# VH-VL binders against Probable molybdenum cofactor guanylyltransferase (mobA), part 4

Target 1, 202 residues: Probable molybdenum cofactor guanylyltransferase (mobA), of Natronomonas pharaonis (q3irt2)
Amino acid sequence: MGERTGVIVAGGQSTRMGDVDKTVVDVAGVPLVRRVANRLLAVVDHLVVNCRRDQQERLAAALEGLSPTFAVDEVPDRGPTAGIMTGLSTVETPYAAVVAADMPYLDPELLEYLFERADSHDAAVPRPEEWFEPLHAVYRPEPMAEACAEALEAADARIITPLSSLDHIVIERDAIVEHGSLRSFESVDTPEDLERARERLS

## First folded at step 14 (VH-VL; from x4 with light chain R55L Y97W)

Design y6
Fold by OpenDDE, fold request of step 21:
Structure y6 (fold): chain C 202 residues (1-202), chain A 120 residues (1-120), chain B 108 residues (1-108)
Amino acid sequence: as target 1 above (202 residues)
Amino acid sequence: QVQLVQSGAEVKKPGASVKVSCKASGYSFRSYYMHWVRQAPGQGLEWMGVINPRGGWTSYAQKFQGRVTLTRDTSTSTVYMELSSLRSEDTAVYYCARGGKYELEYFDYWGQGTTVTVSS
Amino acid sequence: EIVLTQSPGTLSLSPGERATLSCRASQSVSRTYLAWYQQKPGQAPRLLIYGASSLATGIPDRFSGSGSGTDFTLTISRLEPEDFAVYYCQQYYSSPWTFGGGTKVEIK
């Protein structure tokens, strides 16, 4: 089996939790991003964390012992497309899983399935409902990074733009449920989500 | 039931290498981290390192960096610990211990231990 | 690394008595990531408590864990003959995983 990399996109804004960086918020005794990283590490060989410069120290502390490589955004707040681009640009493995830092319930079995299905394609992307989950997907690093770069140059920050230019397979709801859980896509965005997560993971 | 069965006792000379195996059964091998812990005679427990379920990611205690290698064979549900440049101080019982499912946690099941004796 | 200091080194008690074992961390440890193990001579350690206070499967309820921050305690409400052993605390919050030096509970 080829080597794999996990890329955590952590540079997002936490507007719904005030000015607090939700990526390092405590969830049942562990920073949120650490929960994501621990689970992601189960199915990858290398860990990359994309973040803003101002987050790096906090994230490094939160992920102490996991030895992640940080892919820092040169320009902050350019959205997830920029984060994906930056993260994937550091990846040297044939495929990488890209996940958001705020989904603590990610299912490693689903990610494993995505890696398997991504074979010979540029990407495997879940579509649990009418929308895609591009921040829970497996990509070829170079094609996706380039596609993201082109999209950003065209002032298009939507992830669907670079994705649409790739040879990608869609993993539909039935397959997601068969090989993982829809819970994988639940994010912690609000204080209510956080409390729910604390309760569930406690 | 969960079982971790380790390889037999080893006697090595200083400078040699030892490779201890830990065969797992009774659970989803591909889902759990595996740790290695050693215990010198009459001493406490010392963590050596961890390997992820996939087997491609490891983390070692600084004390053993460069000397310890953890590997994993999913086809045989076996984890290996290789320790090189053996010293007399490496004489100990070595344990494999199952970690968490898809996350780094405590050690809920342990192998029976493998005695490694390093003597000239 | 997080250093765990256990006390006392040896605890001499009689069957039926209450045992209180201490584990002090060099820095604050989330209670979610503190465990206790029992080890009898010639045997591998056995998990007793995880998450500072959660009883592991199959462990008698005479064992209990408490504490937070830097101070944790393992309590055996009434010692049984089979409880005389060495007990280790462990943190699994950050690498490296570390154990306390152990407390030997012996028969008085």
Scores: ipSAE 0.874, ipTM 0.947, lowest interface PAE 0.5, mean pLDDT 95
Fold by ESMFold2, fold request of step 21:
Structure y6 (fold): chain C 202 residues (1-202), chain A 120 residues (1-120), chain B 108 residues (1-108)
Amino acid sequence: as target 1 above (202 residues)
Amino acid sequence: QVQLVQSGAEVKKPGASVKVSCKASGYSFRSYYMHWVRQAPGQGLEWMGVINPRGGWTSYAQKFQGRVTLTRDTSTSTVYMELSSLRSEDTAVYYCARGGKYELEYFDYWGQGTTVTVSS
Amino acid sequence: EIVLTQSPGTLSLSPGERATLSCRASQSVSRTYLAWYQQKPGQAPRLLIYGASSLATGIPDRFSGSGSGTDFTLTISRLEPEDFAVYYCQQYYSSPWTFGGGTKVEIK
């Protein structure tokens, strides 16, 4: 029916910035992951957070009041393909958005468009420039989780490999700009990115 | 300029329902959460719930779950709060309040308030 | 849910005096998810402080906020006649969003 799930992929070592877990770092008074969650909840009805076990308590604190379901990786640090698989395996809605935990400018208008375009397909995946954005996309949960599992079993952990076995559509730059903002894909990776985000979101 | 204009005062009998409107202007209606807060005579402020006007996601305080319904009409930039099975204890001023842009935050702009009186 | 306790209930002061209002949370409101509002009779609340210590747009700098965790204060350095009102703290850390019971600042 019309219900939607949003999955935040917060696990893996890419969530570190120096000796700090960047998912819970303060961005103008709000933890980074909470900024992503708030924007995601503008479009979806249910929130799932994929994480490492050692992050769960910190993420639960940062997301208090938002009622997330946690999808904890049984085998940590297998990369984003595994995180997507784990997160989507918990989803019961027909479609789910999958987003990274470090994109505080996530654009709900673009996500809305991705949900609309994904209907009757297995996935809608943006390509704003050279690369696909699999951690800013909408998927049919079971086909995508199965495709991720197959890729991992074949020792091919590349995040694009699952897409080759799915009925997916690509959302090109022109459509992205028409229906949202390219800023949606900006991430916080460095202390400089963090300072910029604090200024922009204050 | 941001404005939240609410519908006028209402007098209701116990057991009835009331539907209060809140029309937003001066900003991107679909980008901000809208909250509802009430204040009984001589009492403090009580949060009732929140709606996301883009997707329609709602969350309610447990006290009001099952009696309050928040809806919106994006074509008119209007949020509605309906409270059913009214009792005398529901006599209060009801406020809409704008939350953060895509954020569940503090309330930076408030409507003028709508007085609802429940009297037999 | 998080209970906010404000003290004192009433603060009677003269213009020019310093007012200090307290808000205590029943559990930590991680980081600084606390706001302060001013309300005059017959009017809607007005945002003064967000993030425990950040001054809202258009609010005079005689207002300041401080604190973290469970203990928060609002300070008015020199009371003006227009500052006599009821003040509420509010947490936005955990649903349901809750308010303190209010502190009435009245002219002596």
Scores: ipSAE 0.007, ipTM 0.543, lowest interface PAE 10.9, mean pLDDT 88
Fold by OpenDDE, look of step 14:
Structure y6 (fold): chain C 202 residues (1-202), chain A 120 residues (1-120), chain B 108 residues (1-108)
Amino acid sequence: as target 1 above (202 residues)
Amino acid sequence: QVQLVQSGAEVKKPGASVKVSCKASGYSFRSYYMHWVRQAPGQGLEWMGVINPRGGWTSYAQKFQGRVTLTRDTSTSTVYMELSSLRSEDTAVYYCARGGKYELEYFDYWGQGTTVTVSS
Amino acid sequence: EIVLTQSPGTLSLSPGERATLSCRASQSVSRTYLAWYQQKPGQAPRLLIYGASSLATGIPDRFSGSGSGTDFTLTISRLEPEDFAVYYCQQYYSSPWTFGGGTKVEIK
């Protein structure tokens, strides 16, 4: 199979827990984003991290030793669509997995399956319930980046907009459960989530 | 039963290269990181590098950058460590060690070791 | 890199005695990322403890790990003849992975 890239979208994670960026919060002794990266790196060849300029230094420290390439947003706070666009614009491999920085239960087996299903398509996107998980999906970098750019120009920051313009395969709940875990999509957003994550990952 | 079986002892001249193999069995080969660690005679353990489950991503200790190459063959469940420009100081026992499942963590299983002797 | 310093270099004890081995880190290490290994002559290392205090599968409960921050300890409550070996601590908190210099537990 061809080379793969993993893109972690961290720039859209503007919420903080105290004075600490949520993406680098400690989860059972490890920064949240590092847990995501360790799992993602299991099934890709290259790692890209999308973030704001003010995040880069602390993310670099949190990911030390993993040698990620940083794709920094030129304009902050443009939402995940902008982050995806920026991240994918740096990717040179035929396909890339795009994942949010706050999902510590990321399932590499599910990502592997998404890469397989994405073959010959622009994207493979899971739909575990009534909604898509575009921040847990596999994309052709150029078509998706272009679609994101067009959506942003149209002042539509919803990720569903660029996705709708792509030849994408939808991975339904049954297939997700067959090849991975629904926990893959759980995020750490609240202190309660954090405590739960610490208990689960200890 | 998890097993890591390494290739046999090697004797090399300075400047040569050596390639050691580590064949894995008894577990899901494609799910675990693999590390390499060496030990010079009478010395401690030294981490050399790691290769991811897919085999497309590696990370090496700075000391070995440019001289070590880790590769992975899924079809044979084998990981390789190649060390070039050998020096007498590279004389050591080289170990493959299984890392974490989709995680970078400790080493729970080790190969039996491969003795590499570098002498003129 | 994180430097791990083990002490003592050699520990001479008799069977039945308690062994206490120290591992000091040059900087704080999450306790979930500290491991201990045993190595006997001519053999590969064997995992004893992970996460500073978790006993690896098949390891007798006379082995225990403790500590946090920069100071970690491996304890063998009652030494058995087969426990005389070299013991290494290891951190996998940050790259590069590093080992301590080892403590040799020998028969007095």
Scores: ipSAE 0.852, ipTM 0.943, lowest interface PAE 0.5, mean pLDDT 94
Fold by ESMFold2, fold request of step 21:
Structure y6 (fold): chain C 202 residues (1-202), chain A 120 residues (1-120), chain B 108 residues (1-108)
Amino acid sequence: as target 1 above (202 residues)
Amino acid sequence: QVQLVQSGAEVKKPGASVKVSCKASGYSFRSYYMHWVRQAPGQGLEWMGVINPRGGWTSYAQKFQGRVTLTRDTSTSTVYMELSSLRSEDTAVYYCARGGKYELEYFDYWGQGTTVTVSS
Amino acid sequence: EIVLTQSPGTLSLSPGERATLSCRASQSVSRTYLAWYQQKPGQAPRLLIYGASSLATGIPDRFSGSGSGTDFTLTISRLEPEDFAVYYCQQYYSSPWTFGGGTKVEIK
């Protein structure tokens, strides 16, 4: 019932869409990252955006009026584990959601459920099929940031490795469908994905 | 079917506060942003701020920061706007307006307005 | 803050005439983060156009919107008696969300 923070992991370089940063690509009149932020803000009180230094000005423009705090990676391109660590290190609320910047179908109902299930644990992480979704999950900030730091020091940048050292709850497919939608995990990676997103989000 | 019903007119003295209610019905209250807009006599529309009733996140126009507070009661589907340290220049009609579903968009439904008069 | 300038301030026309209302933004409003509202005396505003050119549900097709970036237009192809009102444009691209000063459409 305490205040909540949402962390958007937006770091990385644009790919598969030429030489353009897809986080600020227009989706039916709204930048991609702003669609994620709007939905996240339906559930959380504070917004943190993890990014590379070269993205900060563009992201600030795309998120005008939403009052984000930026968590900039000192060492770029260490992958999402480093981004999570950097973002969560700024969080002062008991729990935080961590979401990818390219998943515009984020379902606030599912995210609410994840916050509820994380209570008294270190994390609530969906597993819709074979793989965990660590970039659509709720974490206790300090334990998760510490686990990420330890994984990176061990030269293991895999995003799943921190979970093995946490008291985490797995949210299986049946619960995902009951409390939200599997569309939550669809990302915008290609021009075809972008066109589909424009049709769906108009 | 969507309806926003606001509380009645208020007359206040300078320095007082006013709290205006906006009761929503006919839609999922927790899924839509709620905005507040005012209109002084003979003047245009002025945006004051927004609240997301589900999570409680708020954002205010700088002009009103520190004087306006938006809150909600999800059990009654009601948003409240409180404006403090009233001045005669705060005399206006105050509207609540529904934004987009999970999105910060244009305003598709408006309350009927609440006249607040600040005078001697 | 994005300032919206509407012109003319007042448009005096007869029923059946075409009305053209202008809204200019002080800086670019993304693709189409622009809406138009109608307001009659003593009433709340009513949404007419969203996304610069999309007609809101229940609004007669004599209303249309166009434009992008900084220049936007609302057109009423054939004025009806109920169309004599004040019209406001509004941007929803950047906080604070702002409105134009209004254009009053009155009977000549």
Scores: ipSAE 0.014, ipTM 0.597, lowest interface PAE 8.4, mean pLDDT 88

Design y6
Fold by ESMFold2, fold request of step 21:
Structure y6 (fold): chain C 202 residues (1-202), chain A 120 residues (1-120), chain B 108 residues (1-108)
Amino acid sequence: as target 1 above (202 residues)
Amino acid sequence: QVQLVQSGAEVKKPGASVKVSCKASGYSFRSYYMHWVRQAPGQGLEWMGVINPRGGWTSYAQKFQGRVTLTRDTSTSTVYMELSSLRSEDTAVYYCARGGKYELEYFDYWGQGTTVTVSS
Amino acid sequence: EIVLTQSPGTLSLSPGERATLSCRASQSVSRTYLAWYQQKPGQAPRLLIYGASSLATGIPDRFSGSGSGTDFTLTISRLEPEDFAVYYCQQYYSSPWTFGGGTKVEIK
């Protein structure tokens, strides 16, 4: 019954392709981050964007009309654990989706399922193959932000470390395929990926 | 067959409010954005706002912010547009229009329009 | 806000002639997010063209669109009697979404 928040983590080094900030590159006439935001907003009521300070004006332009709230990292480039912490620290809803800025095929049906499965737990985290997808998951904001802060204070910036201290449920491949699509996790990492996204999202 | 069927014409006094319905059929209601556009007599088209029927997220043109409210009922596949504090310049035909699937896109299907007349 | 200016306001042509309608944007608009609509008296608008140049389903191929940046064009290669209408361009990239003021096509 509660309202929902979506957090886009846009501030890491993985959002660069060489000197280019890929979050705002054009994908068939729409900035990459805006394609993610459009799909996220199919499921959530509030949009939060975690970013580096140098990205804020570009991201605000790319997301014009979508009313994002920005959660800017005080210390840039500390990795995804810091980005999750900063983004979730601004969330006031009981649960929030946390998604990467470079996954333009984000599946709203899968996200809906993740919100439903997260109920009664601190997190619902997909594992489509061997790796968890912590930047494509639903969390209770305060427990996850606290776990991230503790990991960072211990100088352990690995994104998987916070999950070990949370009551989380893992959404395995068979449930992912049943309730959504594996395309949800496809990212734009290379110029070739970008060209493919431009073709597929025309 | 995609159809958008709107409620009938309304006549209102200044200061009143109006609520227009748009019932969708022939497609997955929860997967498409729904927009509202109005057209004053003899004038062009003016976008008012958009709703995502799945979660209820909305965004409005600034000039209507605070007066327009879009809501939906997923059990009846219906979107509602409520415009409050009506003025004579709000006299127009109001259209619902289907946007893109999970995307904020062009309008491929339109309702038949609902005439709202505001007279003193 | 992006302002779309259509010209001419009214275009009076004979059946069989070529109609060319202009839409100019106050700032660059990605061609992917420029659409054209036809509206006949007493009817709702009908989508003709999306992505500046792609024909919508069921639209005859005498309609075509072109352009990029700030300048976009709708062309009707040979006017038919049923093409009497007002035509609107629309951008759907930057909120608020805006329409041009319309071009009325009158067949002599």
Scores: ipSAE 0.007, ipTM 0.567, lowest interface PAE 9.6, mean pLDDT 88
Fold by OpenDDE, fold request of step 21:
Structure y6 (fold): chain C 202 residues (1-202), chain A 120 residues (1-120), chain B 108 residues (1-108)
Amino acid sequence: as target 1 above (202 residues)
Amino acid sequence: QVQLVQSGAEVKKPGASVKVSCKASGYSFRSYYMHWVRQAPGQGLEWMGVINPRGGWTSYAQKFQGRVTLTRDTSTSTVYMELSSLRSEDTAVYYCARGGKYELEYFDYWGQGTTVTVSS
Amino acid sequence: EIVLTQSPGTLSLSPGERATLSCRASQSVSRTYLAWYQQKPGQAPRLLIYGASSLATGIPDRFSGSGSGTDFTLTISRLEPEDFAVYYCQQYYSSPWTFGGGTKVEIK
């Protein structure tokens, strides 16, 4: 297969959760985003981190040694759709995995499977339950970025909007469980989540 | 049984390049990071760089940036370390070391080492 | 980079004695990211401890690791003849990966 890029969406995390420092919170000894990056890097060739301007410095510190490319949002607080757009706009590989910065249980094997299934499509998106997991998915950068841009121009920040316009395949629960773990989609959003993560990852 | 088998000793002249191989077996080759560490005679261990499981991402110690290249061949389960512009100071035993599974962590298995001698 | 300083440089002991090796980091290192290795002459290093205190597979329980922050310790409760070697601490907390200078445990 061709080269791959991993895109970590960190700016959207703050917009969704309202915690500006969440991405760098310590989880069993390392920043949350580093745990995500370390696992993501296992299955990609390049690393991109989308974030707000005010996050860049601390994210750079948190990801020291990994040498990610930062894709900084021009306008902050536009949500994950904007983050995805910005991140993917910097990607030059045929496909990119897009993941949220708060998913410490990211499953590289599941991502590998998504890359495989994405072949000849614009996207491979998991749907473990009633909802999609667009922040644990594989995309063609240009089509998705364009779709995101159009959605945002239409004042629609919902990720489902750009996704619905793409030739995407849905990875259902059974396939997810077969090739990965449902834990892959768990995020650290609450103090309880954080403590759970610390316990699980220590 | 995890095994890392490296290529044989090399003797090079200053300015030349050397390429050391590390063949892995006994585990899922595509799941683990691979590191390279060298040790000059009578000296300690020095980390050189790492290559990810996929083989498309590398990170090098600043000291070796521009001179070292790590590559990975999945079909042969082999990792390569090429060091160019060799100097006498590059005389050392070079080790490949298995890193973490889908994670950047410690080195649990090591190759037997490859002696590289740089002399006029 | 994180500099690891090991002490002492050389530790002369007899079989059966307790060995205590120190590794000090120039900055705080998460305890989950400190490892110890043993190296005998002419051999590759061997992992002893990871995560500061976790015993690697196949390593005798006479080896133990402890510490946190900037101070870490490798302890060999009762030295066996095969334990006389050089020991290195290593941090994998941040890039670049760095090793201590090593402590040589030699027979008195």
Scores: ipSAE 0.870, ipTM 0.946, lowest interface PAE 0.5, mean pLDDT 95

